# Designs tried in a protein design chat: miniprotein binders against Checkpoint protein hus1 homolog (hus1). Part 14

Target 1, 271 residues: Checkpoint protein hus1 homolog (hus1), of Dictyostelium discoideum (Social amoeba) (q54nc0)
Amino acid sequence: MKFKAKISKASILLKTVQNIMKIYNECICHITPDKLRFIIQSDFNDGMQVFCEIQRSLIFENFTIESLSDNEIQFQLDLESLRRVLQSATSNGVSDIFTNLTKVRGGPVLHFIIKSGTSGTVIFQDIPIVLLTAQQMAQINEPTLPDPLVHILLPNLKNLQKVIDKMKNISDCLKIMIAMNNRLSFEVETSSGSISTFYSGLDHPQFGDHVLSPDLQATVCVDIKKFAKVLHIHQLKPSEVVLCLYERSIIVHVVLTDIMITYYLPVLIKN

## First folded at step 5 (miniprotein)

Design ra12 (from PR1 with W16T E21F R34L E38L)
Fold by ESMFold2-Fast, scan of step 5:
Structure ra12 (fold): chain B 271 residues (1-271), chain A 94 residues (1-94)
Amino acid sequence: as target 1 above (271 residues)
Amino acid sequence: SEIKVTITVYINGKETFITVFVSTDEELKRLMELVFELIEKMGVREVEITVEADSPEDARRLAEIVAEILRRYGFDEIEIRQEGDTVHITARRK
């Protein structure tokens, strides 16, 4: 098994890592000929999952990958360690960053070579990893879901984050309603009152050939702190953010150039 | 008794409603403070508020509570109009 590459867009990779770290600091890194994927599993996040896909050509050049499983490799990686390496490499001006998969004292590591253009200094850094087999990777599946009950494009994410941050002071449960007539609302309740924020005039994305009736609506409850963590993605300035409601989960699809991040949050079920 | 306050604000040319449902004056004051902290943080300078109660007397009294909070957040221009159990407030600040 071999992996070696030069990292082209270290600042974009750094920003992506910083954002998904807000969910959990351990992930599975999956590298294929076409994509780099970061996966945060539900086992460590009380049902929350993140699937981040980056086009290989955006971040890797001089790329070599060889494995018995269709030239794919996968391993567990500490995101804080990766953030630190990328932060160091990007804060010192123009640097060439090389990475490869190797072994140090019998243990697998992701090795980095950082060549500073400003000082001529060369820095070597190792991140210990845990290699996963193709069989172990096969157990890590992105949920396959039917068409959502309802879906909508979210309003301005930065403003929405401010709303949700204030609502967190009232309740741990966020009630989300989407109506297919361009309406979205958020509600938090106490025993003696409630606050609701209503948005109108929002767009609905198209999924396949199905057109949902404008009379359709659905309401779910989610953990407000988990939802708030998703909204930090506004810092990456995504072109499109889609919210989909299902019976037992919600999905937030975040679209950026050559990057797709999908968040899965469980619906809070009574009993 | 049921009290409903609806606040209409415009954010990026879009109409947004914030609705508060409460049963007591004390809860109204508490939740309205949270709502106006949010409105202040969003830089809103003009609001339209509807206060709905079970009687004209309660609606008028509750509207005064809302107006007092508005004044504390710098809304100097307040217009009040009553229609039975409902009071409409338009407020502006610099």
Scores: ipSAE 0.385, ipTM 0.796, lowest interface PAE 2.3, mean pLDDT 85

Design ra13 (from PR1 with W16G F17T E21F V35L E38I)
Fold by ESMFold2-Fast, scan of step 5:
Structure ra13 (fold): chain B 271 residues (1-271), chain A 94 residues (1-94)
Amino acid sequence: as target 1 above (271 residues)
Amino acid sequence: SEIKVTITVYINGKEGTITVFVSTDEELKRLMERLFEIIEKMGVREVEITVEADSPEDARRLAEIVAEILRRYGFDEIEIRQEGDTVHITARRK
């Protein structure tokens, strides 16, 4: 197998990596002719999952991929290592960054060549990886859920993050309510009462052919620290962020030009 | 304390997976009832369920709860395989 590319828009890739690594430091990287995917699955890590898809053309130019399995490659990758490589490349001013799949002392590595336009410095960095077979990759599936109980477009993420960060200091549990008449609220309980914030006039995305009744509403509780980690995605300035509530999970769909990130968070059940 | 249940369904040539976390037998039972109401409406005839618990005994007991619900929804072919604190259930309907 062979993979080689020049990384374009490294700052966007860096921001994406910084955001998903808040969930977990290790991921599965899947590269196809059309897409770059980062997958973080729950391995007893509180049940959070992340599926990130980036259009290949956004991130890679001078792109070559060859494998006996439909020209796809997949491997386990340490996101902190990738973040450090991208950080050094973007903080040196204008740099050309090249990557390829190779071997060092018999072990597979993702190799990087960073060429500074300013100083003329060339830096070589290797990230050890664990190659996965096509069979192993076939076992990694994005959850398929039925239609959500309720859904809504989130308000301004930067402002929402500030609200949630304050609520995070009060309680570990965040109560989320969505009403299909354009309303969303967040609540935390204290020993002496509760603190709530309300949003109205929000839009509902069109999911499939069926329009949900405006009388429908649902409430769930999630871990507030996990939810706060998701909101950090505001740094990418997404065009649309959809929140979907299900009986035992919530999904946050983040839509950007050529990037789609889906977060899965378990619902807390107090019983 | 945390029970992890992964359900894989096969629908119109596509594979879908649902992962949920519950803390009690009662929560598991209610969740399974709700999910299988939805699965029934989707016409699913084959499912694979993995139950992970804190002990082999708990995993087996929880798997039996899941199997009982599967039988109630018409899954008459159920196979259970246990590996430590994890139990794998394969069920087919009709």
Scores: ipSAE 0.000, ipTM 0.067, lowest interface PAE 26.6, mean pLDDT 81

Design ra14 (from PR1 with W16S F17K E21Y V35L E38M)
Fold by ESMFold2-Fast, scan of step 5:
Structure ra14 (fold): chain B 271 residues (1-271), chain A 94 residues (1-94)
Amino acid sequence: as target 1 above (271 residues)
Amino acid sequence: SEIKVTITVYINGKESKITVYVSTDEELKRLMERLFEMIEKMGVREVEITVEADSPEDARRLAEIVAEILRRYGFDEIEIRQEGDTVHITARRK
């Protein structure tokens, strides 16, 4: 097993790591010839899942990957450790960052070589990892879901985050309603009243043969703190953010150039 | 006893509405102040507010509370129209 590469866009990778890390500090890192994937599973974070896919060519130059399992490698990685390495490499100007998979004292590590372009300093850093077998990886699947009940493109995420941050001071449960006639609302309730914010004139995403009636609408409840964490992705300035409602979950699909992030949040049920 | 307040604003060409349910005058006042702190940062120059109460007298009294708060946030052009238990307020600032 061999993996080595030069990291070409460390600031984009850092911002991506900072955003998904808000969901959970540990992830599965899956590297293939075409993609880098970060996967946060529901096991340790109250049913929330994240699947992040980055085109290899966006972040890796001088890329080499070799394994007996179709040139794919996968391992468990601490995102806080990765964030620290990337932040250190980007905080003081330009640096060349190289990474490779190796062993230190018999234990597998993700090794980093950081070469400062301004001072000539070279820094070495290691992140301990836990290697996963191809069989273990084969059991990690992105949920397959039917067509959503309703879907919509979210309004300006930075402004939406401000609205949701105020609402989370009132209730732990966020009621989300989407109507296929370009409407979206958020509501929080207390024993003595409610606060609702309504948006109109929003667009619906385009899919091939997928057409929903304009008369359709659906409402679900989610954990407001989990939803607020998803909205931090506005820092990456995505081109499209799609919200899909299902009976037992919601999906937030974030589209950036050469990066796709899908968040799965469970719907809150009363029993 | 139940008071319904609907605030409509236009943000970047999109219409946004905020609906609030309160039981007391003090609860209304505090909630309106919080909502207007949010709206103020968005550069909103025109708002439409509808107050629905249990009686025409209550609707009028509550509309006066809302108008006072609007003036404190710089809305100097206020129009009030009453229709029974419902009052419609349109407020503008330069």
Scores: ipSAE 0.000, ipTM 0.262, lowest interface PAE 15.2, mean pLDDT 83

Design ra15 (from PR1 with W16Y F17V E21F E38D)
Fold by ESMFold2-Fast, scan of step 5:
Structure ra15 (fold): chain B 271 residues (1-271), chain A 94 residues (1-94)
Amino acid sequence: as target 1 above (271 residues)
Amino acid sequence: SEIKVTITVYINGKEYVITVFVSTDEELKRLMERVFEDIEKMGVREVEITVEADSPEDARRLAEIVAEILRRYGFDEIEIRQEGDTVHITARRK
């Protein structure tokens, strides 16, 4: 198999990596002719999952991929190692960044060549990877969920992050309420009172084939620290972020030009 | 631009904090009217309100809108303090 590319827009890739690694530092990297995907599985992260898809043309140019499995390649990757490589490449001016799959001492690695445009310095970095078979990849599926109970477009994420950061110092449980009449609220409760943030006039996306009644509303509880980690995505400046509530999970769906990130968080169930 | 209004009320020795985001002066007015109708029913005599905007000038202008609504609901003792893009309002009534 063979994979080789020049990385364009490394700053966007770096910000994406920095955001998803807050969920977990190990991921599955899946490269196809059309997309680069990062997948964080629920197994090691108390039920959280992340599915990140980036259009190949956004981050790779001079792109070559060949495999016996439909020209798709997948492997386990340490996100901190990738973050370090990308940060090194972006910290001191404009650099040309090349990457390819190769082997060092019989072990597979993701190899990087970083060429400084100003100093003439060339840096070589290797990230050890674990190759996955097509059979192993077939077991890694994005959840298929029914239509949500309720959904809404989130307000400005940077401002929301500040709100949630204050709330997380008060309680571990965040109550999220969405009403299909354009309302959203976040609440934490203590023995001394409650703190609530209300939003009105928000839009609802068309989601799936279902049109929901304006009279519908739902409330769920999630781990506030997990929700706070999701909000770091504001660094990518998405114009639209969808929040969907389900009986046992919530989804935060982030849509950017050529990037789609979906976060799955478990609902805390009180019996 | 985004306008953030935080309302803190004290009821039966407990602190309740309400934060609201609005985009227009008219949304702010409608929201404040609704909130103060609810506060009137609960017999609240003291509120603290923080208004945050994108500029010091906008924050002050929006705080004056809030103060005007507070006066209509009988909050005659109003203190306003400004810190850059943020204005703090403390209002009391008998």
Scores: ipSAE 0.000, ipTM 0.438, lowest interface PAE 11.2, mean pLDDT 84

Design ra17 (from PR1 with Y10E E15P F17R T19V E21I)
Fold by ESMFold2-Fast, scan of step 5:
Structure ra17 (fold): chain B 271 residues (1-271), chain A 94 residues (1-94)
Amino acid sequence: as target 1 above (271 residues)
Amino acid sequence: SEIKVTITVEINGKPWRIVVIVSTDEELKRLMERVFEEIEKMGVREVEITVEADSPEDARRLAEIVAEILRRYGFDEIEIRQEGDTVHITARRK
């Protein structure tokens, strides 16, 4: 197995890592000839899942990948370690960053070579990894879901994050309502009162061959702290952020140039 | 008793509304402070507020509480209109 590349757009990669790291510190990193994927998996009925897909050409140049399994490699990676490496490489001006998969006395590592443009220094950093087999990777699949109950494009994420951050100080449960007549609301309750925030005039994305009836409406409850963590993605200035409600989960689908991030959050179900 | 305060603002040309339902003056003050701290950070210059209570006297008293909070957050141009148990406030800042 052989992987070697120069990292371009390190600041975009750093911001992406910082955002998904808010969900969980460990992920599966999957590198193919076309894509870099970060996967945070858990039982999505009990916890969050994140599937992040980056076009290889956005973040890797001088790219070499060779394996007996269709030139794909996959491994478990600590995101805080990756964040630290990328942060140090980007904080001191212009640097050339090279990475490769290698083996040291302690086992397999993701090796980084950071060449400073200003001081002429070269820094080496290793992140220990756990290699996964192609069979193990084949068991990791993004959830297959039916059409959503309702969907909507989120309003300005920076402003929404501020609203949700205030609401999370009041309650751990966020009620989300989407109406297909361009309306979205968020509500938090205490035993003594409630706060609701209403948005109107929002757009709906195209979903499937049939558009959903404008009379459709759905409401779900999610963990507000988990939802707030997703909204940090505003730092990447996505072109489109779609919120989809399902009976047992919500999806936040984030579209950027050459990056697609899908967050799966469980909903609280009252039987 | 139930106190209902509806706040309507415009963000990036899109309307959005905040509804606060509480039972006490203390809870109203606490929640209004949090809401207006956030609204101020968003750069909102104009708000419309409706205060609904169980009596005209309570509605007016509660509206004055809301108006005092608005002034602390720089909304110094305040217009108040009462209709029974409901008070409408339009507030603007420079």
Scores: ipSAE 0.006, ipTM 0.420, lowest interface PAE 11.2, mean pLDDT 84

Design ra18 (from PR1 with F17T T19Y E21T)
Fold by ESMFold2-Fast, scan of step 5:
Structure ra18 (fold): chain B 271 residues (1-271), chain A 94 residues (1-94)
Amino acid sequence: as target 1 above (271 residues)
Amino acid sequence: SEIKVTITVYINGKEWTIYVTVSTDEELKRLMERVFEEIEKMGVREVEITVEADSPEDARRLAEIVAEILRRYGFDEIEIRQEGDTVHITARRK
């Protein structure tokens, strides 16, 4: 098995890593001839899941991958370690960054070579990894869900983050309502009352062959701290962010050029 | 003329290693400052540094430079072991 590449656009990769690691520090990294994927798994009824796909051509040039399983490799990776390598490489000005899969002292590592353009210094950094078999990877699947109950395009994420950060000081539970007549609301409740923020005039994406009735609406409750973590993605300036409500989960689809990130958050049930 | 530095940091039971080759004392100082700025952000409590130089005298002198920088970043438990042209430094902080 062999993998090596030169990393392009390290700043975009760094920002992506910084955002998904807010959910969890460990992920599965899956590299194919076409894509780089980061997967954070948990039971989507109990915790968050993240599926991040990056087009290989955005991040890697001078790319070589060889494996007995369709030229795909997969491994467990500590995201904080990757963040540190990328931040180190991007903080010292213009650097050429190379990566490859190798072994150090008998253990598999993701190796990095950082060549400074100004000082002539070459820095070598290793991140220990845990290789996964093709059979283990085959068991890791993104949830297949039916059509959502309701869906909407989110308003400006930076402004929304400010609203949610203020609501976070009031309650741990965020009530989200979407109405298919272009309306979205957020509410937090206390023993003494409630605070609500309303949005109107938002767009709905086309979702499947049948259009949902404009009379449809749904309301769910989620952990506000988890939802706030998702909104950090505004730093990547996505072109489109879709919120979908389901009976037991919500999905946030984030669309960027050559990057797609899907967050799964569990719905809270009070008994 | 050639200085080889290996820096191993321990974070939450995980090992991360940096290999560097520099040619001057000033390059070593610059590199160590950059590395320790990053280490400060990581909450690292233990580091191991190996310095290889062209002579035992150079290795010892370079190890003292590294130890001074470690002390400035709060590593107050420093152990130095020399084997010829190679010096091993183990440093800890609370």
Scores: ipSAE 0.000, ipTM 0.233, lowest interface PAE 19.0, mean pLDDT 83

Design ra19 (from PR1 with F17E T19F E21K)
Fold by ESMFold2-Fast, scan of step 5:
Structure ra19 (fold): chain B 271 residues (1-271), chain A 94 residues (1-94)
Amino acid sequence: as target 1 above (271 residues)
Amino acid sequence: SEIKVTITVYINGKEWEIFVKVSTDEELKRLMERVFEEIEKMGVREVEITVEADSPEDARRLAEIVAEILRRYGFDEIEIRQEGDTVHITARRK
């Protein structure tokens, strides 16, 4: 097993790590010839999951990967440790960053070499990791879901975050309604009343030939604090954010150039 | 809030270890300047320094203060290795 690479866009990787770390600070890192993936599982996060994939060519150059499992490697990684490495590398000007998989004192580590172009300083940093077998990785599956009940493109995320932050102070449950006639609403209820925010004129994404009738609508309830955490992704300025409602979950698909982040949140109220 | 610095130098094949314990960045800077003034007189070409602080961020920041002083004394090749709240510095000059 061998992995080494030069990290070519450390600032983009840093921003991505900072955002997914808001959900949970431990993840599974999966490296293939084509992609770098960060996976946050539902175990310690009340059913919330994150699947982040980055095109290998965006982040890595001078890339080598060799393994008996189809040249793929996977391991558990502390995101705060990775954030610190990347933050150090992007501070004080231009740096060349190299990474490789190795061992220190019998334990596997993700090793980093940061070379400053101006000071002649070389920084070595090790992040201890837990290697996963192909069999363990096979148990980590992105959910395969049928067609969504309804879907919509979200409005401006920064403005939406402000709305949801106000609603978060009122109730723990956020009611989300999508109508396939370009409408979206958010509602929170208390014993004394309710507060609703309505959006109209929104677009619907195109899912191939799976066209939904404009008469369809669906409503689900989710944990508002979890939903608020997802909206922090506005800091990456995505080109498109899709919200899909299912019977038991919602999905938020975040599209950036060469980066795709998918959030899975459980539905709290059903029937 | 306590900063611990260990400096190891090799002179004529013998290892010498210097310990510095301070509470502030400015005290660290002053003491390091004095230590390196003495080391310069001895013709030392390689030093190993360990910096321990209360957090990884503080250790890295303090290590940069030490590295800046090392550069002023002609140590052009500086390698820094971080392990949590401890930073190891190896520095050499020609």
Scores: ipSAE 0.000, ipTM 0.157, lowest interface PAE 22.6, mean pLDDT 82

Design ra20 (from PR1 with F17V T19R E21F)
Fold by ESMFold2-Fast, scan of step 5:
Structure ra20 (fold): chain B 271 residues (1-271), chain A 94 residues (1-94)
Amino acid sequence: as target 1 above (271 residues)
Amino acid sequence: SEIKVTITVYINGKEWVIRVFVSTDEELKRLMERVFEEIEKMGVREVEITVEADSPEDARRLAEIVAEILRRYGFDEIEIRQEGDTVHITARRK
């Protein structure tokens, strides 16, 4: 088994890592000939899951991967450690970052070499990892959900984050309502009343050949701080963000050039 | 327990600094081997190394691992001095 590469877009990778790390500090890293995946199976505190896919060509150049399992490798990785490596590489100006998979006495590590072009400094860093077998990886699947109750394309995420940041100072529970007639609202309740923000004229994504009735609507409650963490992804300037409501979860599907991120958040049961 | 090793080398009038962060003795040994393989190619005659660990005993033990690798790469003059949890190594070859 061999893996080595030069990291091309360290700033984009750093921003991606910083955002998913807000959900949980530990993830599964899955590398294939075509993609780099970060998977957060669940968060102990909130039951959130994240599935992030990055096109290999965006992040890696001078890329070599060889394994008996279709040239795929997977391991558990501490995202804070990865963030620190990438932060060091980007904070000290322009640098070349090389990475490879290696081992010490059967203890596998993800090795990094950071070469600064200006100072002549070379930094060697190892991140301990836990290799996963093909059997273990087969158990790590993106949730298979039925068709959503309702769905909508979110408005500008940066503006939405400002709204949600004000609301999270008022309540821990965010009520989300989607109506299939192009409407979305957010509400928080106080002891003296409620505060609501309304959006209209939004688009609905299409799922296959099925079209939901314009009369359909659904409302769920989620942890507002967890929802706010998802909205930080606006820093990557996504082209499309889909929100889907289900009875017991919501999905936020983020589309960027060569990157797809799907967040799964549990619905709060009230009463 | 985090181990920090700083290697300072002078070549063509420029200071070149290599920093190594590892968690185990075996990682240190492996990475130092690779680092010295690289600096060997540059014709370096003097190197300064600082080893920082969580205890004076660990720092000294880790410094001996570094010194042994230096000897294998032809650095015959090695000076070691200790300041608490930090050990300074200077090595020279002719």
Scores: ipSAE 0.000, ipTM 0.100, lowest interface PAE 25.4, mean pLDDT 82

Design ra21 (from PR1 with F17S T19S V20T E21F V22L)
Fold by ESMFold2-Fast, scan of step 5:
Structure ra21 (fold): chain B 271 residues (1-271), chain A 94 residues (1-94)
Amino acid sequence: as target 1 above (271 residues)
Amino acid sequence: SEIKVTITVYINGKEWSISTFLSTDEELKRLMERVFEEIEKMGVREVEITVEADSPEDARRLAEIVAEILRRYGFDEIEIRQEGDTVHITARRK
């Protein structure tokens, strides 16, 4: 098994890592000839999942991958360790960053070589990892869901984050309603009534040739703190953010150039 | 028309803000009535409202609607400042 590459666009990778870390500190890193994937799928997140896919060519150049399992490599990785390496490499100007899989004192590590453009020194850093077999990786699957009940493009995420941050001071349960006539609302309940925020004139995404009736609407309840964590992704300035409601979950699709991040949040059935 | 409304209230030393996008005057009136019915029970004495509209004329008209609703809820000290398409309203009551 062999993996080595030069990391390009380290600042984009750093920002991506910083954002998904808000969900959980540990992930599965999956590297294929075409993609780099970060997967968060843990019982400690109480059903929240994240699948992040980055086109290999955006992040890696001088790329070599060889394995007996279709040239795919997967391992468990501490995201805070990766963040520190990337931040160190980017904080003092442009550096050449190389990475490879190797062993240190018998343990597998993700090795980094950081060559400063201004200093005559080279920095070596290692992140301990836990290698996963192809069989173990086969157990890790992104949920396959039918077409959503309703869907909508979210308004400006930075403004929405401010709204939701204020609402989370009022209630732990966020009621989300989407109507296929371009409407979205968020509501929290108090002991004496409710507080709602309404949006109109929003667009609906195109899912192939499927068009939902404009008379359709659906309402679900989610954990507001979990939803608030998703909205931090506004820092990456995504081109589109799609919210999909299902009977037992919501999905937030975040679309950027050569990066797609999908968040899965459970619906609260009793509230 | 596109209308952006932000309502900020101060309760027990804490800032509470609600921001939303609206299409009609009727939606604005409903939002204001819902918010103020809710905060009546919390003893709110200070409110800041920002309205952003598609034109200075629309912003001025919407500010009048907001001010009238504020007066109905006992806010007797209302200050309105207009900056182009945006109006800032500060209101106080005892």
Scores: ipSAE 0.000, ipTM 0.105, lowest interface PAE 23.6, mean pLDDT 82

Design ra22 (from PR1 with F17T V20I E21F V22Y)
Fold by ESMFold2-Fast, scan of step 5:
Structure ra22 (fold): chain B 271 residues (1-271), chain A 94 residues (1-94)
Amino acid sequence: as target 1 above (271 residues)
Amino acid sequence: SEIKVTITVYINGKEWTITIFYSTDEELKRLMERVFEEIEKMGVREVEITVEADSPEDARRLAEIVAEILRRYGFDEIEIRQEGDTVHITARRK
C-alpha cells in the first residue's frame, strides 16, 4: 500500500483536529480517493460519537493512494500527536507540509516533512499508527437512525456556547426542547429551581421525505458537558448547524465548505 | 401562587429568560447570586426581573432582596412597578 500527499490547508485541518480532539484524543483516520475521515467511536466516550468528513481536494494535493481494498486505508491515530505536528507546521508563517505512510524499524508510521520557505529549515516528524484491516473498518458504521422527532437550525454558536457554559456550572443535565414552530429552549434544574433560555424565530431545515407539522415538539435530556464540547466547533465558523432530536440520541450536523461533522450524543433517561 | 423570579436579559438581540423557583428568602439570595455571577461575566447592562409571591407584602419584601443584589452587581438605576402579588423590576448599569 502507498499513501502520500501535500497538505494544502493545514490551518483548517488543525482547527478541525483541535475541535474533535475535545471529545477524545484517539480516532480512526480513514483515507479514500474522495475523502479524509476522522471517526471517534463510542468506546471510552460514554456513548458519544463523532464522524468528520473532509473532501480530499480541500486538504490534499499531489495525492497518491494505492491499496488492494479499493484504494482505501485506515488506521488508529493519536489526535494530540497530529495536533502537535500541524501546530508546528502552521507556527511562524506558511510551510510546505508533506505526509506519507511508511515504516520505521518495522512499525507503521504517518511521516511528515515540514519545509520552512524562509529559513530553509526542514523538520521530520513521525506519528506511530495502528493499521486496521478492511474487515475491522467494516465494523465501524455511522448510526442509521429513523426520521428525527423534531429538528432546528441552531442560533449563533458563539453566543450559544456562552449561555451553555454558564448553565453547566449549575447542573449536569441539559433539557433541550424543539418546537416545529421555530422555537428552541434549554433548561437546567436544581433542587431549588430551574433556569431556562428561550429562542424564537429560528429556521427548520428540510429533512427526510416529509415536512413535519408545526405543532410537533419534543424534549430530551443530555449531558451538558458533552453538549458544551460540541459547541467549540463555532471556531470553524460553520455555515449551518442542525440539531435533531431522537428518542435515544441527539445529532448535531455541522456544515462547512467541503467539511461535514456529525456528533451523536446519547439521551439521558429521566427517572 | 407559585413563588418564582423571572430574569430576562438581551444578548445580541436575543431574549434569554432565567426562572428561579424558591421556598425561602435564603434560597432566593443564593440562587440569584449564582445567576448574577454568570450574568456579570456576559457583560449584561440591562435586566428585567419579575418577582411573583403569595401576597403584595411578600412581593415587596422579595423585590427589596432582588434590588439589593442588583446594586451589589452595579445596577444603580432601578425602576420598580408593582401589580398585586407581582413586582416588575427594570435595572441598568452604566
Scores: ipSAE 0.000, ipTM 0.204, lowest interface PAE 15.5, mean pLDDT 82

